# VH-VL binders against p78833: the designs that were tried, part 38

Target 1, 198 residues: p78833
Amino acid sequence: MSFPASTHVYIAKIIGKKGEGDKILDLLSKVNEHVLKSEPFTKTYYFARDAKNPDYIFGLELYDSKEVLENSHKTSNPFLAFANYLTSTHAPLAEPLQLLNFKVVDGHLDKDNLGPDAKDYVLYTEYTGDSATLKQQLTVNPKADTSLIIHSLDDPSLYAVVTRYSKSGIEPGPAEISGATSVSQQVIYSGVGFLNRP
Short names: E, the ipSAE of ESMFold2; O, the ipSAE of OpenDDE; V2, 0.75 times the mean of E and O plus 0.25 times the DockQ between their complexes.

## First folded at step 18 (VH-VL; framework fv_patritumab)

Design i15 (at its last look DockQ between E and O 0.88; V2 from the best seeds 0.84)
Fold by ESMFold2, look of step 18:
Structure i15 (fold): chain C 198 residues (1-198), chain A 118 residues (1-118), chain B 113 residues (1-113)
Amino acid sequence: as target 1 above (198 residues)
Amino acid sequence: QVQLQQWGAGLLKPSETLSLTCAVYGGSFSDYFWSWIRQPPGKGLEWIGEIYDSGYTDYNPSLKSRVTISVETSKNQFSLKLSSVTAADTAVYYCARERYDWGYLDYWGRGTLVTVSS
Amino acid sequence: DIEMTQSPDSLAVSLGERATINCRSSQSVLYSSNNKNYLAWYQQNPGQPPKLLIYWASTRESGVPDRFSGSGSGTDFTLTISSLQAEDVAVYYCQQYYTYPWTFGQGTKVEIK
C-alpha cells in the first residue's frame, strides 16, 4: 500500500534488565489503549520481544508525520508515565534507550489485514553501506505479510527492513547486499499493539 | 518568528557551480526539512530538493545528478550547490521550511536571482 | 511524478467578485487512512516569495483572510476568493505533497478586470 512521503517510522529498542520485560510491556499496554482511543494519526504501534531475550523489547511505530509523534504521542499522559518509569531511580534499563527515526522507502504492512500473532516469524535487519546501492538492491517481498524498507533520518548510511510471515515453517534470512554490513534481530509479537488500526 | 536569510553569487558563466546559503533565525532548526525551490523569470515553481539536519536528503530526479544540498547544523544553515550550470538554470532561488516532514512549505526566504550568461 | 495542472492560466475578476481557480493532479493525493488531501495553495504577490495560504486542501494558514477557501478531494481542487480585493492580485500555485518530488501547478495569474 502506498504511504504518503510524510509517514514517519519510529523504531524503539528497549533493553530491559532481567525481569523487566513484563513491566515495560504492561506500561506500553496502557499507552496502546490511549493510542487506540485518542491518536487516530498513529497508524502502527507494535511491540515485540527479542527472540533470545524476553526482556529486550522492540517497537515499530508509524505516524502520519513526525509532528504526530512529537506533538500528539509524546505529549500524552500514558506516554509520559512510561517515559518516567524508564528514567526513574529504579533504573529498569540495561542499556540506554534507543529511539530511531526512519522514512518509508517502499513496502507494505500487514498486507492481508489479519493482524499480528505470536507465531509469526518477524525479522528486523539493519544495513549499513552505500545509500544508492542499498536503495536500489533492497526489494519488497510481495509474498511476505510485512515487507517494509526504511531509511534512517538519523544516519543516512543506514537502512532497515522489517519482514513478517504469518505461516509457520518459513525462515526468511536477511538479504545479502554486496558491500554492505548487516545486523539482524528476530522478534516475537508481545500481544501489545497493532499493525493496522482495528 | 522564523526567518530565512539567503545569499550567494548572482551572476555565473556556463559550466560554473551555483552556490547559495540559507540561514535560519528565530526558531528550531531540528525536526524540520529545509528545501530549495527555483522559479525561472516569469515561470512557475520547481522544487529542487530538501535536507534534514542529520544530512538526510531527497532531490528532484530531474536535477539529482547535479545537485548537492548540505547542512551546517552548528550555524543553523543549509546550502545548495548546482554544478555545470547553463542558461536554463537562470531563476530566482528560494530556501523554505517544510512543516516538520509533511511536505508543505510554511516559511520562505526572500529569493536570490541567479543569472547564467549565454 | 504527480503532475499538477491549473486552470485557467490567467483570470480577470472585478473587485468584490468571486475568483475560482482549479487544480488537477495526475494521481490522487487523498490518503484514505487519514482522509486528508495532501494539497496546498500558495499566493505570490508581485516581487515577493510565495506565501502559504491553504494546506490539507481546505485548512487556512494562520493570518489568511476568510475570503480564501479551498475545496475538492482526490484529483480535483478549487481555490476560491469570495470577494476579490486589490491586494489579491497575484499568481496562485497549488502543490501536492503526497509523494516525492514535491510538484506545483504552473500557476494562475489573477488580475482586476
Scores: ipSAE 0.752, ipTM 0.895, lowest interface PAE 1.3, mean pLDDT 92
Fold by OpenDDE, look of step 18:
Structure i15 (fold): chain C 198 residues (1-198), chain A 118 residues (1-118), chain B 113 residues (1-113)
Amino acid sequence: as target 1 above (198 residues)
Amino acid sequence: QVQLQQWGAGLLKPSETLSLTCAVYGGSFSDYFWSWIRQPPGKGLEWIGEIYDSGYTDYNPSLKSRVTISVETSKNQFSLKLSSVTAADTAVYYCARERYDWGYLDYWGRGTLVTVSS
Amino acid sequence: DIEMTQSPDSLAVSLGERATINCRSSQSVLYSSNNKNYLAWYQQNPGQPPKLLIYWASTRESGVPDRFSGSGSGTDFTLTISSLQAEDVAVYYCQQYYTYPWTFGQGTKVEIK
């Protein structure tokens, strides 16, 4: 499936305090309920835990545009409550949020509409290098349930790839791109959110 | 009220580089995509490319090899360079604002005629 | 690229009569997830830049008279001027913004008969 050009990809990196991962996900679950009910412009609202640290939460969000993210989602009461609870207390649940903006270069999400599974492997890889080179060399993996290539709106030298494999479709780590550096994070579906709307 | 003012040289010789600048007044420069569009005399519209305040760009593949769009956020300005011009590049060039990041264009500059002739 | 084709190339209509301009895209510009058509219409007067009239195929831009309306879905779209006025003499363009690069129709010149 192709995405409209206006599609905005939002990557959230939440570094939770020790033992606070469940609380963070509970809060996100409430936001997700609102998204499902009231935000048809939100295409994807998917949260996973870092495979090594369950208190580190990874969020993949897709919106029809950056406008609806900024003027609708971020202004919603559930989101504001979440943000306030997370960072505005004397004892915050997490470090300051890292929020990254991307545009879709190519790819697909859950092409067979299988839905997310906690048993699936999800790999998030960031590439930094020459933009033209990265755009040319990064390719969608048709064997993956999810293979999404995104280009940073914040830093034109930054690309990222989100790959999801079913248990039977596991492939070795991220592709190496000559002249580029890469950092990968393996994450596991938390049970909160969706890749495609149910 | 958002206004776009554009300027640059209007007469070029073949093989020279077209250079235009667009300044944005009366509105936010951030959070919007900014585009260049051209129109040959008596012809239709061709989208050249777009830029975000971060420097993120997308170009029309038909012109990608010759086009560079840049931004100077401190001045709320963005520029167009088109190298190796020919007579086929003779056109009125417009800068325009996209409605946020949707892709349709709600505010336009007045246009700059660029003529390429020997 | 998505090719946009307008018809007719030129149209002469009497004052007060209906003007109809068609636009066809080579591929659908309807996004199934949000059920929106990524299609806009512009009006261009001589010596002036294009002016946005319609977006999302049928939504009028602020300040656009009610006599202008857009319709259609998928690949076939129509701009209608219900009662042509003298100031409506112009060239009209459709544009898709579904996929890069943005592409425009070749334009339709509307004149008074």
Scores: ipSAE 0.907, ipTM 0.949, lowest interface PAE 0.4, mean pLDDT 95
ESMFold2 (binder alone), look of step 18: mean pLDDT 93; pTM 0.958

## First folded at step 19 (VH-VL; framework fv_patritumab)

Design i16 (at its last read DockQ between E and O 0.90; V2 from the best seeds 0.90)
Fold by OpenDDE, last read:
Structure i16 (fold): chain C 198 residues (1-198), chain A 118 residues (1-118), chain B 113 residues (1-113)
Amino acid sequence: as target 1 above (198 residues)
Amino acid sequence: QVQLQQWGAGLLKPSETLSLTCAVYGGSFSDYFWSWIRQPPGKGLEWIGEIYDSGYTDYNPSLQSRVTISVETSKNQFSLKLSSVTAADTAVYYCARERYDWGYLDYWGRGTLVTVSS
Amino acid sequence: DIEMTQSPDSLAVSLGERATINCRSSQSVLYSSNNQNYLAWYQQNPGQPPKLLIYWASTRESGVPDRFSGSGSGTDFTLTISSLQAEDVAVYYCQQYYTYPWTFGQGTKVEIK
């Protein structure tokens, strides 16, 4: 089973001030409830904490298209409440919000429907370099339950890979691509969201 | 109300580079994929490739080595270049809009006949 | 690539009668997650670009007459004109937009018998 070409991957990088992580996740939990109930076009709505910073919230979202993200998900009341909090006078963010748009190049996500777990090893790696080279050299790892290669819709020189080993104790590093720079982030499931719909 | 207007040279010699431009009027440019499609005389349709306002592109593998699609967002225009043309590249070329990023095409240009002849 | 094959290549139908065009994909264009078929139909008149008729296999584009309908799922699809009109004489194409590259059927010419 492959993703339709229209599939849109949304990566959220939310760096809260000290102690803000829980509040951010609480709000996202409310959004998740709405997604489960009212957004059948949302395939994945997964949130995790940075392994080194509990106030750094990482989001992996998959939608049937960018259109439904912009015109449906982002217009929902729970999402607007969340967005309003981030831009409120409370100023909960330590750094500017990063929302990145991607399309799927290749791969699979939670292929055995195991569901997310805090004990999973999950690595997000961004690669910057020649687009043709990255597209050719980045490969799916069939041994991982999640191995998703995505190409930035915002910056054609940017690719990313999401890798997950489900409760296996395996912690491989990111693949190195000649001529490209890479930045990796290990994340831990926060308890908010899903990889595949139950 | 969206209108696509396209233009470019319609007569080429073998080995030359095809160059077409499509301008978008009456609608937004930023949230849609834009495609090029061609149709040889009396034949079916072949999708060439698509582009987003960021410069993100996807090409048909059959033409990828010769095709370049570019965008000029300030003018709401996108262009097609096809290098090393032969008689097989003779066709009516269409620019078209995908409905958002879904992949089906809801608005089309009128087409430009490009003839490759020695 | 997903190959799209239409049948028949040409069809002659009397005015007011039903016209049926079939389209088969070499792979399924049904996405199980959302239960949508990534299949579109187009009408092309001589000297004009294709016109979108149907998307998601069965949803009519705005302005398309009710006599046009799309059906099918997975790999087999059908475009039906319930009562052929003179203005319906054209070439019809199916298109999959499930995976790159987008591919079209070879076309079906509909004529008046």
Scores: ipSAE 0.939, ipTM 0.965, lowest interface PAE 0.4, mean pLDDT 96
Fold by ESMFold2, last read:
Structure i16 (fold): chain C 198 residues (1-198), chain A 118 residues (1-118), chain B 113 residues (1-113)
Amino acid sequence: as target 1 above (198 residues)
Amino acid sequence: QVQLQQWGAGLLKPSETLSLTCAVYGGSFSDYFWSWIRQPPGKGLEWIGEIYDSGYTDYNPSLQSRVTISVETSKNQFSLKLSSVTAADTAVYYCARERYDWGYLDYWGRGTLVTVSS
Amino acid sequence: DIEMTQSPDSLAVSLGERATINCRSSQSVLYSSNNQNYLAWYQQNPGQPPKLLIYWASTRESGVPDRFSGSGSGTDFTLTISSLQAEDVAVYYCQQYYTYPWTFGQGTKVEIK
């Protein structure tokens, strides 16, 4: 499905202290309720746990534009309550909140509208290298349930790929790109959020 | 109210490099894309490309081999360079603000006529 | 590229009468997910830069008189000037912003008959 050029992708890395993952996800569940009810401009609001550390939360969010992310989503009361918890004197984060801004290069998010499942194999890979080379060599996998290629608004050398496979036994590693370095993170759907609006 | 002021040399010889600058006043430079558009005399509009304040760019494929758009955020300025000009590059060049990242252009500079001698 | 084609190229209309300008895109500019058309209209008076009139196919920009209206969806769009005034003598352009590169129609010149 084609995305308008304005589509904005937001990657959140929420590195909680030991035992904080459940509370972070509980608050995100309340934001998700608001998103579903009141934010038709939020097309994806998907949260997962890092496969190695359940207190590290990964977010994949799609908005019709960066404008609605900044001026509508981030100004909503449920989001502000979540943000206030993260910056409270309780200090639930082990590292500062990481929020990454991207535009879509190519791909699809939930090809057969299957929805997310905790059994999905999900890989997030960041690539750093020559922008023209990465744009040319990164390709969509048509067999994946998610295959999304994104390019950083803030760092021209940074691309990322999100892949998801719902079928058991399919766990490909990241694609190798000549002259680029990569870092990958496997994540597990948390039960909070969605890939396509219901 | 946002104002765009543009300047640069208006007369070039073939093979020279076109260079224009646009300065933004009375509004935020951040969170918007900034575009260059050209209009040959008596003709229509052609989008050249755009830049985000971070330096993220997109160019019209028809021009991308010759065009560079740059940003100087400390001065709220962005610039256009078009290399290897010919008479076909004679046009009025406009800078414009894209409404955030949506794609439509809500504020325009007054234009700069650039003439390439034959 | 999404090609934008306007018709007519020129239009002569009596003062106070209705002017109608059509714009057709080679591909749909409707995003079904948000039900919005990524289509804008601009007015360019003689010797002036273009000025935004309409965005999202039918939303008037602030300060644009209500005699200007936009309609249509998908690939077929219309700009209407309900009662032409002398200051409306201009060239009008449609623009799509669904996908890069941004593209404009060739323009429609509106004149007094």
Scores: ipSAE 0.848, ipTM 0.923, lowest interface PAE 0.7, mean pLDDT 94
ESMFold2, look of step 19: ipSAE 0.815; ipTM 0.913
ESMFold2 (binder alone), look of step 19: mean pLDDT 94; pTM 0.958
OpenDDE, look of step 19: ipSAE 0.916; ipTM 0.949
ESMFold2, fold request of step 20: ipSAE 0.838, 0.834, 0.843; ipTM 0.918, 0.921, 0.919
ESMFold2 (binder alone), fold request of step 20: mean pLDDT 94, 94, 94; pTM 0.958, 0.959, 0.958
OpenDDE, fold request of step 20: ipSAE 0.937, 0.936, 0.935; ipTM 0.964, 0.966, 0.964
ESMFold2, last read: ipSAE 0.843, 0.835; ipTM 0.923, 0.915
ESMFold2 (binder alone), last read: mean pLDDT 94, 94, 94; pTM 0.957, 0.959, 0.958
OpenDDE, last read: ipSAE 0.939, 0.936; ipTM 0.965, 0.965

Design i17 (at its last look DockQ between E and O 0.82; V2 from the best seeds 0.83)
Fold by ESMFold2, look of step 19:
Structure i17 (fold): chain C 198 residues (1-198), chain A 118 residues (1-118), chain B 113 residues (1-113)
Amino acid sequence: as target 1 above (198 residues)
Amino acid sequence: QVQLQQWGAGLLKPSETLSLTCAVYGGSFSDYFWSWIRQPPGKGLEWIGEIYDSGYTDYNPSLQSRVTISVETSKNQFSLKLSSVTAADTAVYYCARERYDWGYLDYWGRGTLVTVSS
Amino acid sequence: DIEMTQSPDSLAVSLGERATINCRSSQSVLYSSNNENYLAWYQQNPGQPPKLLIYWASTRESGVPDRFSGSGSGTDFTLTISSLQAEDVAVYYCQQYYTYPWTFGQGTKVEIK
């Protein structure tokens, strides 16, 4: 595996009320600017819209360690401004913010360093089942531009997979794993963020 | 300053289960991985596994089938169980704190000698 | 597993002289993305638990005397004690933390000549 074991993956599910997606992404673009300038240990900071609802924002973030997330990223002024908006009396969220903590099991993030594109087909799938079975049966797809297998720090029965194909028309469904349930979400790159630091 | 105190039975017969507990004082229990390491007499160090305060674990593959690490977050404690012991499991067992999730170990317990009779 | 091999197994050094301990990993522990080596050194005095000396290959833990230094990159690392003191008689271990399982070198015993 190409990632150190300390690598921390953070999945954000930001369920905005109607019309809030653009403002949420505008604030995230300011956070991204700070990440690029000042957070060299933040390795991925990628934001997308749900394919069916443009006000639902999906975030994929990689840090060299959970310490970087907690002591560097979450303490930055642009992040605090973003977080304050989400919890403000304006109440921009339709559902409470969901922040999911994972460790990398296996995979790659941007195989040919092509960068993210709005035409990418991106699928995020959560699997719930026996941890040993999921660890053994989930496999990296070497043909994908992103194929990342992650295991929840907070729920041992929860795994997730992020797959991305840069070519249009390629839309494989999630892998079927015997004895596990799954939920999938297609997302579209928003123009905010990066997969590899430029 | 963080302190780790450990305890458990020091003499076992073959096939019994080794059980040790480590209590954490003087620091935060959350956001850190907590490790068990062993050292057979006159030998080097072997990492057994680690646990996060949520219950997330990772184990050395060499011991994975016999090891369980558990956490009691309300007491700032974590525990090691190693089943089906043999004389080869005789060692000093240490608990230790991992610096967040980086992988290196900055605070160690004093060790518990566990002897498995032959 | 990444295997860690130390040399020598034991080393006798006169007080005030330099002690040099080598550690080699079977795979690189350098993460090119952050340019850090995921390598630590520990000191274990007789009858005591290990104590962290060095992390990131060359960064001294707080309170560690400046006579201890670490160097190297990739697969080859060195711990140097510039002027051996009586309290430095111990076994020294390197450890990689790049990938699970965490693994240690077999140890190097340092004695007074």
Scores: ipSAE 0.780, ipTM 0.904, lowest interface PAE 1.0, mean pLDDT 93
Fold by OpenDDE, look of step 19:
Structure i17 (fold): chain C 198 residues (1-198), chain A 118 residues (1-118), chain B 113 residues (1-113)
Amino acid sequence: as target 1 above (198 residues)
Amino acid sequence: QVQLQQWGAGLLKPSETLSLTCAVYGGSFSDYFWSWIRQPPGKGLEWIGEIYDSGYTDYNPSLQSRVTISVETSKNQFSLKLSSVTAADTAVYYCARERYDWGYLDYWGRGTLVTVSS
Amino acid sequence: DIEMTQSPDSLAVSLGERATINCRSSQSVLYSSNNENYLAWYQQNPGQPPKLLIYWASTRESGVPDRFSGSGSGTDFTLTISSLQAEDVAVYYCQQYYTYPWTFGQGTKVEIK
């Protein structure tokens, strides 16, 4: 099933200080509990660790709209508590929090409803270049359980692709796109969050 | 209350470029998508495209090759350009605000009649 | 594209009587995840832009009289004017905003019989 056009994709990049990854995930877990109970408009609230650095946390969030993200999720007490902590002098961050806004271009997420798993191979790739070129060249991988193409709402020259193979042993690589630069990040499910509501 | 004011040339010759501008008053320009819609005389509505304050755009595929929507956030304005116009492009053109990013349109400009005639 | 088809094209109703306008989408505009129908209704008076009446298939926009109601789900929707008033003479449009591009019904002209 296709996503409504209003679907908003929120990508969080949390760079934690050394050894602080678990703390960050614990806090996110609390927020996740609230999301599950009180935010039906949140379709996906999925957090993973960088495959190489456990203190780098990657967040994939899908909302019914940016409106509900801004006016509901981000105004919730659990979120505010989390956000306030991350911006405090005692924050476990090595770098400023990055929050990126995207729209869905094409694709699917967890199409077989397998849910997240630490054994999954998940690749996040950002492409920067001519928007028309990127839109034309980026294609959905039908063999992947997750193949999501998203376009940055913040920077129209930025696209991203989320690819996931669930328990298949396949390690996806980024597609080479002519005229574009790419940066890839392999991530592993942290145990916090969901791809689709249970 | 949010008000949309639009202006531009209302009479064009074939092959010319339609150019309209919409200014937003009384509300936030950020966090909303802004659309252009047209309506040929006596006919229905056709969505042309939308823009976000970042410059993000989506166009109707039927017009994509000829349409350019741009934004000037410092002025709370967004514009429509439609190139290579023909008589088929004669219509009342509306700018409108989407309710946030949902896709339904809650505030509309008064419309600008653009007539393409030789 | 999702095609929107309204019926009838025109409707004449006596003052105080019920007016019913139907709208069908070629594809479902119901999102299973939130159980919302991405369907809106507009009223357009001559020489005026459309005015939003209903969104989410059944939610009235602020200031819209109670006599206007929207119903339906999936692919079949209905706009009802419970008691037609003189000021209700207009063309009504349905719109889906489930997927790009936004598409509108062809319109239904409501007149007084």
Scores: ipSAE 0.902, ipTM 0.943, lowest interface PAE 0.4, mean pLDDT 95
ESMFold2 (binder alone), look of step 19: mean pLDDT 94; pTM 0.958

Design i18 (at its last look DockQ between E and O 0.87; V2 from the best seeds 0.84)
Fold by OpenDDE, look of step 19:
Structure i18 (fold): chain C 198 residues (1-198), chain A 118 residues (1-118), chain B 113 residues (1-113)
Amino acid sequence: as target 1 above (198 residues)
Amino acid sequence: QVQLQQWGAGLLKPSETLSLTCAVYGGSFSDYFWSWIRQPPGKGLEWIGEIYDSGYTDYNPSLQSRVTISVETSKNQFSLKLSSVTAADTAVYYCAREKYDWGYLDYWGRGTLVTVSS
Amino acid sequence: DIEMTQSPDSLAVSLGERATINCRSSQSVLYSSNNKNYLAWYQQNPGQPPKLLIYWASTRESGVPDRFSGSGSGTDFTLTISSLQAEDVAVYYCQQYYTYPWTFGQGTKVEIK
């Protein structure tokens, strides 16, 4: 299933203080309840932990458009409460919240509707380089349950790829792209959120 | 009310580069995608491409090799360059605003006729 | 690319009568996740830019008269002018914005019979 062009991908990188990961996820879980109930325009609201650091939370969010993200999701009371807490003096963050905006270039997400699972191998890789080069070289992996190529709306030189193998035992590695630098992050489903609406 | 004003040279010779600029007034420039559309005389509409204030662009594949859309956020302006023009590029060129990032176009410039003639 | 095909190319309708314009997309522009049709209709008067009339296949843009309505889903869409007025003489275009590149129908010229 292809995404409409307006589909907006929102990547959240939440670096919590030591031991604060569960708290962050608990708060996100509350927001997720609202998303499920009141935000039909939210296609994906998926949170994972860094494979090495449980206090590093990764968020993958897909919206019908950036408009609905900005004018609906971000204006919701649950979100505002969460956001206000994260920006407060008592925030459980070790680093500033990173919120990245992307457009879908190509690919699929949870193509077999298997849903998220903690046993999945999920790799998030960011590529930085010449936009035309990256666009040409980055390809969708048809064997992966999720192979999503996204282009940063904030930085046109930045692309990212989300790769997921569901219960296959395959550990995805980043594709080597000539002329680009890459940073990969393996993440594990936290139990909070969904890839596709149930 | 949002207004788009566009300008540029209306007469070109083959192989020259088309250059148009669109200025946005009365509204936010950020958070919206901005498009260029052209219409040959007596014909339909062709979407050329779009740009976001970050410089993010999408182009029609039919024109991608010759098209460059740029933005100057400090002026709330975005521009179109089309290189190696031929008579086939003769058209009225419109700048337009997409409704946020949805893709339909709710505000249009008045259009600029660009004629390519030897 | 998604090809948009309008029918008819030209339509002559008497004042006060119904005008019907059809638009077909080569692929569905219905998104199953939100049940929205990424289809818009425009009106273009001579020497003027297109004017947005309908989006999401059936939602009228602000200021658009009630006599204009959009219907359809998936690949087949219709713009209806319930009672044609003199000022409705124009060329009408459908547009899909489901996938890049945006594509338009070839246009339908509406005239008074």
Scores: ipSAE 0.901, ipTM 0.944, lowest interface PAE 0.4, mean pLDDT 95
Fold by ESMFold2, look of step 19:
Structure i18 (fold): chain C 198 residues (1-198), chain A 118 residues (1-118), chain B 113 residues (1-113)
Amino acid sequence: as target 1 above (198 residues)
Amino acid sequence: QVQLQQWGAGLLKPSETLSLTCAVYGGSFSDYFWSWIRQPPGKGLEWIGEIYDSGYTDYNPSLQSRVTISVETSKNQFSLKLSSVTAADTAVYYCAREKYDWGYLDYWGRGTLVTVSS
Amino acid sequence: DIEMTQSPDSLAVSLGERATINCRSSQSVLYSSNNKNYLAWYQQNPGQPPKLLIYWASTRESGVPDRFSGSGSGTDFTLTISSLQAEDVAVYYCQQYYTYPWTFGQGTKVEIK
C-alpha cells in the first residue's frame, strides 16, 4: 500500500471524566456521519475506548494532508459542536486534550478490508528514541490486519505503531527496540468510525 | 504577500561548509514546509530538502550525508548547511515555500549563486 | 526516486501558435483514493526563480493566464500554451510531489521562432 507523502495522521487522546465517554462518542458519531457524506479527503476516522477505562477515547484519523484537517474538517459544524462541548463550562475532560500529528512511514490499515470490530485486538504503542534507529527497526507486521508505522511531525524522536488483529488468540505486545522507551495502550473499537473509506 | 529573502556567502573553497539563510515576510511561518532547491548554471532543478517549523526534516538521499536544514522560528528563518563542498556544488540555491504540506512550491526566493573554486 | 522526463528539450514556436510540452514519470503519481495527480508545472523566465503555474496536473495557480493548461494522468502529462506570447519565453519544469524526494523534469526551453 502506498500513501502519498502529504498523508496526515492525527491521534486524539480524549481523557473523559467518569461517565463522559458515551457523550463524547455520541458527538463523534455525528461528526463521522458528516465525514462519510461530505469529506472525501478523510480516509480513516476511527474511535475506540481504552481497554481499562471506557471514558478514555482514542482516535485514529487519516487525511490527505494536514491542510484539509485544519481548514476543512475542523471548520465543519459537527466538529465545532464536538469541540465546543469539550471546552464548555461542563468541563468533561479529566486531562487536557492531546492531539498528535504524524506522517506515515509505512504499513496498512485494513489488510483484508474486514472493517473494524469490537472483538479486534488493537494496540497503540509510542516509541521515543533515536529517529534513525526507530525508522530502521520498526517494521510492518504482515500478519496483522492493521500495521501502521507513523512518525511525529511535532517531535522527531517520537514514533508510533498501530497494530490490529481480528483473529482471536493473537495478542502480541509491543516490539522491543534497543535504546528506545515505549508506552502501550490497548483500545477497543467503539462502533464509531471506519478504517477504510467505503 | 509572502516574500522570501535569502543571503549567505557566495564564494567557497573546496571542503568548506556552504551556509545560507532564508527569512520569511508577509505571511505565516507556521503550518508550512520550507524547502531548499539548487540549480547548477544552465541546468535543471534539484530538491535538497525541507523543514517544518517544529524541526521535522526530510532530505534528498543524494545529499543526506552532508545536509542540515534548521529553523529559527522566533525570527521566521530557516537555514541550509552543506558540508565538504566541491566544484560540483556550484549552483544557484533557492529557498521556497511548500503549499502547506502538499509538496508543490508556491513562493520562491530570488536565489543565491554559490561558487566553489576548482 | 520517481524520475521525471520531459520532451522535447527545446522548441521554437511562432507568436500566437500552440506550444506543447510533455512530462513522463517513471511511476504513477496518481493517488487512486482521491483521484488526484501529484504533478506541478513551473515557468522560469531568464534570470528569474521558477514560478508555479499548475498543480494537481490541471489546476491553474491564481494569476496564471488561461492560455496555460495542464492535462494527463498517471505517468503521462502535458502542458499546453494555447497562443504563445512574448513573455512566455522560458524554461518549463514538471515536478512530482507524490513521494520523497521531490523530483523535477530536466526542463523544456520554449523560444520564439
Scores: ipSAE 0.767, ipTM 0.899, lowest interface PAE 1.0, mean pLDDT 93
ESMFold2 (binder alone), look of step 19: mean pLDDT 94; pTM 0.959

